# Designs tried in a protein design chat: VHH binders against h2kzm9r124to488. Part 17

Target 1, 365 residues: h2kzm9r124to488
Amino acid sequence: RFTIDTSRAKSNQYVVSLCSKKIGIIEYPDGRSDKQPCDVYWHNVVLSDMNKIVTSPQSRVNKFPGMTELAKKISLTHSISSMQKLFPDEYAFYPNSWFLPAHLADFHAFYRKAQALGKTEMWFIVKPDEGAQGTGIYLINSPNQIRNVDQRQLVQEYVADPLLMNDKLKFDFRVYGVIKSINPLSIYVAREGMARFCTEKYEKPDSSNFKNLYAHLTNYSLNKANEAYVHSNTLQDQTRGSKRLLSTVFHQLESRGVKTKRLWHDIKLILVKTTLAMLPEIMLHYEHHFYDSTGPQCFQIMGFDVMIREDGTPILLEVNAAPSLTADHIVPHPGRTLLEGGQRVRSIVDEVIKIPLVRDTLLLV
Key: E = the ipSAE of ESMFold2; O = the ipSAE of OpenDDE; V2 = 0.75 times the mean of E and O plus 0.25 times the DockQ between their complexes.

## First folded at step 4 (VHH)

Design e5 (framework vhh_6fv0_2; at its last look DockQ between E and O 0.41; V2 from the best seeds 0.00; counts 0 for: pae E 2.03 > 2, unsure alone 62.8 < 65, SAP .728 > .668)
Fold by OpenDDE, look of step 4:
Structure e5 (fold): chain B 365 residues (1-365), chain A 125 residues (1-125)
Amino acid sequence: as target 1 above (365 residues)
Amino acid sequence: QVQLQESGGGLVQPGGSLRLSCAASGFTFSSYAMYWVRQAPEKGLEWVSYISGSGGSTYYKDSVKGRFTVSRDNAKNTLYLQMNSLKPEDAAQYYCAKDTYNPSGFETIYPFDYRGQGTQVTVSS
C-alpha cells in the first residue's frame, strides 16, 4: 500500500487525510517513526529542509523547491517577460508589467509614450510582491500615484474590459494545474475549477470608483467581507453565488454564445506557457536543493487566476504555488461583521473542487 | 493504439495553398475533437485549429482566421486543414492532435499525448 507523510501538511492535512483514506493510502500524520521513507510527502509550504526530510529518490513530494518564490508576482513577471521578449504574440496573455523599483523609469517612459499617443485613460494595478489575498492592492492612472516607489511591488496594466455576464459582476477563474513532473515536463489541468465574482457591479475605473475594490478585485478574501457576498449552501444555489464552479460559469457563458471550447483551450495554453516560462528556474532550484543526492520526484498543484476579456481572450492575473485547499468559509457571527470574526462553515463549492483535486492528484502521482 | 499520420505538407509560395490531411486510427474518431497544431523553428508548439467530434464546431487561431479551414470526414477517419493565402509565418511542422481524454478529473495539457509525426509546411518565394 502507498504511504503518505502528512506531518507537514498543516492546513492541507484535512483534505489530504480525507482523500488518502478514500483511496486507501496509509497516512502518517506524525511522520514515520521507523525512519522508512513514505511514498508521498505532502507539505503545505516549501521548506528549506525538504532535502533532509525527503531523502528517497523514489518518493514524491508535492512541492518544488523555490516554487513559492518563483510564483510571486515579480518573479513570475520576470519569467514571463523573458518569454515575451522572444515570443511576444504567444505571451500576450500577460499584461504589461513593471516591477519596482527597478523598472520605475521604464514605467514612466511607457506612460509618457502612451499619453503622447492619446491614451489618456489608462489604469494600472499596483500589487505588493509579498501581498496576498488582495492586501495592499490599489489602482492608479499615473505613475506619480505610486505610494512607495522604493517598495518591491508589481505594477501592471489594469485590464479594464472584462467579460461580464448579465449580472455585470467582474469575475475570474481559479484554474488548477498540476505539474506532475519537470523531467520530462508533464502538466495536467483540473477539469473543475472556481469562478470568483466581485460583489459590486463593474464599472470602468474612474476617479470616482477606482477605490472600490469590490468592483475591481475578484479575490475571495476581499469580497467575502462585503455584505453583498453571496454564499452558496447548495450546488443549485451556487449558480448565482459569489463563488461558482468553473463548469457552471462555462455553461452560463456557452448559453450566451461564448466559444467555451476555444476559451478553455486558450486557458490550457496559458497554463502550459506559464509553466514553460518558469521551468528553467524550477529546474535550477531543484538542482540546487538536491545537489548532494538524487532528489525525489516533485509534483505540485498550482493555481492560475485567469480573467476573460470582453473579446473572449483569457488573461493571466496571478499564479499561486500553494492554492488554498481549505473547503470551508467563514461566516460572520450574528450581528457582527466578518472583520470581527466568524465561524467556519462548509463550502460546497470548495469541496466539490478541492477534494477531487487532491484525490486525483494523489492518484496521478 | 492511437495513430495519427499527417500528410500534405510541402513548399509553397506566399499566397499559395496547401491541404493537409491526417489519417487517424486506433480510436473512435468521431468521438473526439481534433486539433491542428504547429511548431515553427525555435518556437513552441501552438494550436492552429480545433474541430469538434461531429465537426459542428470549429475554432481558429486569430492569425489564420479566414485563411484556414478545418474539416473532417468521420467516415474516413480523416482530418483536414485547408490552408489558403499562406504566409511565411505559417511555415512550421504541422501536427494533428487528438483531444486528450482522461477519465479522472484531469486533462493532460502537456505534452500532447496523441499527435502524429507531422508534416512540414514551407512558405518561400
Scores: ipSAE 0.435, ipTM 0.776, lowest interface PAE 0.8, mean pLDDT 90
Fold by ESMFold2, look of step 4:
Structure e5 (fold): chain B 365 residues (1-365), chain A 125 residues (1-125)
Amino acid sequence: as target 1 above (365 residues)
Amino acid sequence: QVQLQESGGGLVQPGGSLRLSCAASGFTFSSYAMYWVRQAPEKGLEWVSYISGSGGSTYYKDSVKGRFTVSRDNAKNTLYLQMNSLKPEDAAQYYCAKDTYNPSGFETIYPFDYRGQGTQVTVSS
């Protein structure tokens, strides 16, 4: 009989338990008391003490050691930029990036060369190396605007030409990939995903709106970290909510003449190429974490955030090592704020995405 | 155990046609999506075409769309690739591949778990 330990699934436990029951998997929501290993361990996040919790080489765990750090913007950008040097056309899906102070001269040279070629409206996002998403991030249009140039920080091209729907809202796709194994490498993509829309109409940056976009960028990053509030509670409201099914938005894009089959193909390549770029570090962290024993077989559900340029080109924005697998959200009581308390309600969009995602992942492993 | 055997390759002139076959055994063929991939000299494997288990959904790499047609006969456990208007860049070893698992909500994107020994397609002159 197949067994799963969900004692560390936290907020994701509801969906994992539901799927385990449907498949006939024996669940241990408090862990096993008989000291026998489970076949699968489902963790909410990458745990630093995984080697003390999952000790049997016959077990599987839904996280790779170190993946949280490897998926952070700084580490992810290191991995991808290394591949961009070797294969610039293959890795063009990721914005140009510079690690300060080491690449400060290279960034100035890039900017000066772009100015000479007539590219006068260039914007860049600057992220200090402090770990907190959204804090300290700011937008610049000149290298002279970088604060504390001697401190470690990441500068990256800002994507200022997003494809917009008729409502002029900026959006991205959350695409779910499953790394089933890394030796040999085996990757799957969920056909259904999420499209997340900003609540304000998009405006290109300029000197007159800079500070408003700075505040908007900060709020957008924090909002994405919390999986965005969803207005609609039914599938029929998918054309209006801040959170929509990927399939719904793909249909809308197709009706506007976007080559959606080509787009989907290119998104799948982004997932593969990104994983390949990260793979050496994934393997090294596994070997380091299990340095004195054979470890479990790891698999992992990853969230890939992809934006589409107005020319139909997909761009990788972020990778999330522990995307939320919850199927509910908190809404305020009518006439009140969330700080005054809230009520958990069912999210049909999240259910349509995440229940099949978890179910099929359990069947895959 | 899973067995896949490709056939139907050969030498053809530019603009010509070939029909590749893939005989499958050792699994419930109609339950699995199938792929055609190819490998030209000094290149890695290149995805060519996909067909769902039922045959209801097909997809093609842009460079072959309109020229190649994938199909399957689930009664004979056989996958086909009709290749028309062949070009020199189509010359390669062609493989069929089976997904190791085909959950309704997933697509395989790396790698194909099983493939045969392949069949050579050569486009002369």
Scores: ipSAE 0.296, ipTM 0.708, lowest interface PAE 2.0, mean pLDDT 80
ESMFold2 (binder alone), look of step 4: mean pLDDT 77; pTM 0.771

Design e6 (framework vhh_6fv0_2; at its last look DockQ between E and O 0.48; V2 from the best seeds 0.00; counts 0 for: pae E 2.5 > 2, unsure alone 64.7 < 65, grease 24.8 > 24.2)
Fold by OpenDDE, look of step 4:
Structure e6 (fold): chain B 365 residues (1-365), chain A 125 residues (1-125)
Amino acid sequence: as target 1 above (365 residues)
Amino acid sequence: QVQLQESGGGLVQPGGSLRLSCAASGFTFSDYYMYWVRQAPEKGLEWVSYISSSGSTIYYKDSVKGRFTVSRDNAKNTLYLQMNSLKPEDAAQYYCAKDTYDSSGFETIYPFDYRGQGTQVTVSS
């Protein structure tokens, strides 16, 4: 029987344990006391001592060394930008980006040029490099509006033409990919993913609405705090929820005449191309981390946040090296803010997505 | 053991046609998406086409749309690629690849796990 060490799975432990049981994997939640290697090690985060924990080259671990850092906004941008230089048409799925402070002058130059060309309605999104869940994100329409030019942060062109459905809510997809191996490269995509909807109707950014993040940012962590957030209790209800199944939304899009097959294909290409852009650094980190031994086989579930433009073309917004695998959410108590705590509530959408994702990942590796 | 064997490649003139075949064995062929991928010199592996288990879902690379036709015969465990109006840009090693888990929640998007040895397609005047 296959064995799995979940001693470092932490927040992932529940789902991994559940899936392990389902597929007949012997779980060691506290590690193996007999000092024998497990077939699989599941880590919540990449730790510096991974090479000391996973010592057998026959073992598999669900994290690539350095992936967390590599997937950060600036690092990702660097990787993709490198590819854009070589293959500008192939990598057009990533918006123009500048990482501050290094590219501040370039950003100004870009803006000036754009202004000179009469593009006066350009907006940009500023993202802290280490920011998560929408924290610290804001929109600007001039470089002079950057709050702190010395701070490490990413500036990107804001995509102001999202594809909208009848509800006029901006949405994106959390698409899950699995890097099974890097040598050779092997990538899989989960057929089921997540659609995240804003909680307020989208309007093109202007001086009056650019601060309304509920209309512009699709992050669940942000929108869940809005009273307008729609929690779904059933799969039937999720069709109108703030969180929906990717398949549901695709079906909805198809009904509107969207070429969903093409869209999905393009999304898959984004996953592949993005991974390829990251691959040199992944390999480098792997070699560095396991320099003194034959390293284990690494695999990793990745999250790709993809927005669809009005013309039907997908654009990459973000990559997550450790997408949440929790299947519940916190609902604020009546009269309280989310910050004050809440009740954990089952998320049927998350369950439908994440449980099979983890299960099938374990079966895959 | 999964086995995929490509055939049908060769040298053709621009505008010519080839029909590639892939003989599959060692798995339930009818249960899996099948892919045609190619690798040209100095280029990476790229998708050409894929077809679902039932054949109901088909996709083509934009550059081959209208020229290439993917099909499968599940009774014969064979995948086909009819290539018409071949261009020099189509010259590559063509591989047949199998999806890992068609019935699972995954789709192969970079299929290195199960592929054949390939068949060479050369397009030259």
Scores: ipSAE 0.257, ipTM 0.616, lowest interface PAE 1.5, mean pLDDT 90
Fold by ESMFold2, look of step 4:
Structure e6 (fold): chain B 365 residues (1-365), chain A 125 residues (1-125)
Amino acid sequence: as target 1 above (365 residues)
Amino acid sequence: QVQLQESGGGLVQPGGSLRLSCAASGFTFSDYYMYWVRQAPEKGLEWVSYISSSGSTIYYKDSVKGRFTVSRDNAKNTLYLQMNSLKPEDAAQYYCAKDTYDSSGFETIYPFDYRGQGTQVTVSS
């Protein structure tokens, strides 16, 4: 009988346990006391001691060594930029990016060339190297506006033309991919995902308003990182919540004339090309982590955050190496922030997405 | 069991035309999206176009848009690629591929699971 160790699944354990029972997998939520390995190990994050926990080459583990670091914005941007140099048309789905101070001259050259070609409204987002996502991020429209040019920081093209729904809210898609194996490479995409909407109406930047947008961008990034989005409690309420099913938003986009089959195809290509860009480092980290023995067979659920331009073109925003697989969420108490505590509420949207995602991943491996 | 047979390749001058065919068997052709891909010596496998099961949705790589036309005949289980205004960069082994689609919550997106043996397109003066 197939066995699973969920002792390190943490907050994700409930969904994994539920799916294991449905499939008939024997679960060890506290680990095995008989010193025998399980067929699958389900970890909530990439663990630095994975090679001590999963020792059988016949076992499977739901994380690749080093993936958390590889999926972070700076490492991800390095990987994709390397591919952009080799295949610029194939990797156009990722915004142009510069690492300061090293690429300061390249950024100035890019700006001068674009100005010479008549491009008069160019916006860039600057992320200083210090702090968590959202802290200190600001918007510029000229290289001269960079505050601390000698400090390590990332400058990236700001996408100022997002496709908006009728309520004028900016949104992105969370698309789930599964790397089943890397030798041979095998990648799957979940048919269902999530659309996440901002809490404020979108305002296109221009010379008169970009400083006012500064505070809004900080709040947007903090809300997204803290998952303070409003949710729908039923499938019938999807059109009014901050979290909606990807399938519902795709249907709405199709009714507005968006070619959603082409969009889905392009999103699938983004997942493949991003994984290919990361693959050399994934392989190197695996070999380093298991240098003295044959390691387990790794697989991983990845979250891909994609936005859509008004012309229907998808753009990769972020990759999450350990997307939440919980079916509930925390809502702040009235008049309080999430930092002051909150209430745990069941999420039907998360259940519809994440229970099949985990179930089908277990069946896949 | 799935069989895909490409044909119609050959030698053509720059600016010339070729029509590729892909005969499909061993599956319900009309239920699946179909792809044309090509393999160039310096680039490996590259997708060229796709067409939906009904033929209503079509995508082309930018470098072939306006020159290539994909079509399908579901009654004959055949996929076509009309290639006009051929360039030396179009020289490659051309393959048709079946999309992998099933009732699970996943789609396979790498590798392309089903393709034929291919047909060679050569462009020379």
Scores: ipSAE 0.285, ipTM 0.709, lowest interface PAE 2.5, mean pLDDT 79
ESMFold2 (binder alone), look of step 4: mean pLDDT 77; pTM 0.773

Design e7 (framework vhh_7nfr_2; at its last look DockQ between E and O 0.34; V2 from the best seeds 0.00; counts 0 for: pae O 5.3 > 2, SAP .701 > .668)
Fold by OpenDDE, look of step 4:
Structure e7 (fold): chain B 365 residues (1-365), chain A 125 residues (1-125)
Amino acid sequence: as target 1 above (365 residues)
Amino acid sequence: QVQLQESGGGLVQPGGSLRLSCAASGFTFSSYAMSWVRQAPGEGREWVSYISGSGGSTYYKDSVKGRFTIARDNVKNTLYLLMDSLKSDDTAVYYCAKDTYDSSGFETIYPFDYWGQGTQVTVSS
């Protein structure tokens, strides 16, 4: 029987265990005491000693060495920018970006040029390199508004023309991809994903509203704190929720006349192109990590955050090397803020997405 | 075995029209969406047009919208591309492509799993 070591699955353990049981995989939650290799090792994060834990080349591990760092905002930007130089039209799906402090002068130059051309209302989003879940993110309309120019951070052109539905809420997609192998490159995309909605109606950024992150940032971690967040208890309710199934939103878009098949095609291309941009470094990290032996086969679930522009073109916002595989969320207690604590509540949307994702990933490898 | 065979390509003048055909066999034709893909000299393959299995939904590359029409005959297992108002930029090898189907929760990143041999379309004065 197929075996899986989940001793390092941590936050992923529940879902992985559940799926393993469903498909008949023998799980070792504490590792194998007999020191025999498992067929699969599931880690929630990449650890430096992965090569010591996964020693058999016949084994598979669900993380690529270095992927976590590579997927960070600045690293990702470097990878993509390299490809943009070679293939500018093909990589137009990534907004103009500058990493600070190295590109501060370039950013200023860009801004000046834009102003000279009459583009007086440009907005930029500043993202900490190691920041997650919307922490430390803010909008600016001038380089002079950068809070700390010496801090490692990413500045990107803010996409101010999101595709909106009737509810006028900005949204993006969390699309899940599985890198099954890098040699040869094999990528799969999950059919089901997540749509994340802002909790306040979108308005183009201006001096009065640019601080309202609930209108501009789609991150669940941010919006869940807003009283306007709509938690869905059923699949029927999720159609109007702050978190929806990708398929639901696609259906909604289709009803509006959006060319959803093309959109999906373009999104898949973004996944491929992004992965290709990262591939040289992935390979490098792999080789370095397993330099003393034949390394195991690595695979990885990736999350791609994609926003749709008004013209129907998708744009890549972020890549997640370790997307959350938890199927619950914290709901604030009645009358209290999220900061005051909350209750863990089952997320049906997350369950519908993540359980099959993990299951099918295990079946895939 | 899945087989796709394109035909109907040729040399036309700018503003001219062509009708491409793709004969499909080896699979349930009506169950799969089909696409036309083209490859210009020195360029990569690019998606041109899509049609759903039933033919109820069609999509087009922006550059061909209003000029090209994709159609299918599920009785004849044939895919068509009507190309009007052809431009020099339309010069390419045109391929018929079968949409990828995966019964799992995944689909391949590549939207197509089978291709024809292609038919050459040359638009030149």
Scores: ipSAE 0.021, ipTM 0.267, lowest interface PAE 5.3, mean pLDDT 90
Fold by ESMFold2, look of step 4:
Structure e7 (fold): chain B 365 residues (1-365), chain A 125 residues (1-125)
Amino acid sequence: as target 1 above (365 residues)
Amino acid sequence: QVQLQESGGGLVQPGGSLRLSCAASGFTFSSYAMSWVRQAPGEGREWVSYISGSGGSTYYKDSVKGRFTIARDNVKNTLYLLMDSLKSDDTAVYYCAKDTYDSSGFETIYPFDYWGQGTQVTVSS
């Protein structure tokens, strides 16, 4: 009989335990007392000491060593930009990017060339070194606006014309990919995913509004903290929630004339091409982490955040190496603030997405 | 080595008919579901029709339902698409594909689907 160690699943344990019970996998939520390995280990994040925890080559673990660092914006952008130089049309789904200070001259040259070609409205996102600046991400419309130009930071082209729904809210898709193995490479995509909506109507960036983070950047944590945030607790409320099913939004896009089959195809290619761009580093980190031993077979659920342009083409925003697999959230008690405590509220949207995702991942491996 | 070879495309007037064929080799044909996929100029690839390995289940895109018929001959290892009442919107390169779907909530996206070279269908005016 198949066994699973969920002792390091933490907040994700509920969904993993539920799926394990339903498909007949024997769960060890506190680890095995007999010191024998489990067939599967489920970790909530990439653990730096994975090689001390999962020691049997007969075991599978749901994380690749080093993946958290590889999926971070800087590392991800390095991987994709290298492929963009070789295959610019194939990797056009990722915005132009520059690593400062090393590429400062290249960024200036790009800006001057675009001005010479008549482009007058260009916007860029700047991501400072998070440890060096507490102010976070900001927008610019010229290179002269970059703060602390001698510090390490990433400048990336901002996509200013997102596709909006009838309520004029900016949204992105969270698409779940599963890397089943890397030798040979085997990748799956979940048919169902999440659409995340801003809490405020989108306005195109200009000099009066470019510091408003809610309209230009979507983030689940910020949306949860905003008083305008709308929780979706039933499938029938999908059109009014801050989180909606991908399938619901695809249906809405189809009714507006978007070619959703082409869109889905292009999203699947983004997942594959992104994974291929990252693959050399994934392989290298695995080899280094399990040096002089045959390590476990790693697999991993990855979150891909994709925005859609007005013309219906998808753009990769980021990759999450450890997307949340929780199916509830905490809200304040009635008449109290969240700081005074909260209660768990079931999220039907998350359940519809994440229970099949985990169940089918366990069956896949 | 998986090989898929489409044929039977061509130029046809609106309202006309064509029969596409796909000769398959290099795998146990009857064990796999098969699909027809098309790509119009400037568009992404679009699923058209699906048939199970046994031939017992068929599915169609709504816009072709009632006009197109998918079939297979597991003795001859051949997939067919009978297209009737053709419209200008049906103009595309048609590809035969070994389907990568499984029965779960997942799609296999790597390795890529195996495709034929395609056959051009042109519906003039």
Scores: ipSAE 0.380, ipTM 0.747, lowest interface PAE 1.3, mean pLDDT 80
ESMFold2 (binder alone), look of step 4: mean pLDDT 78; pTM 0.794

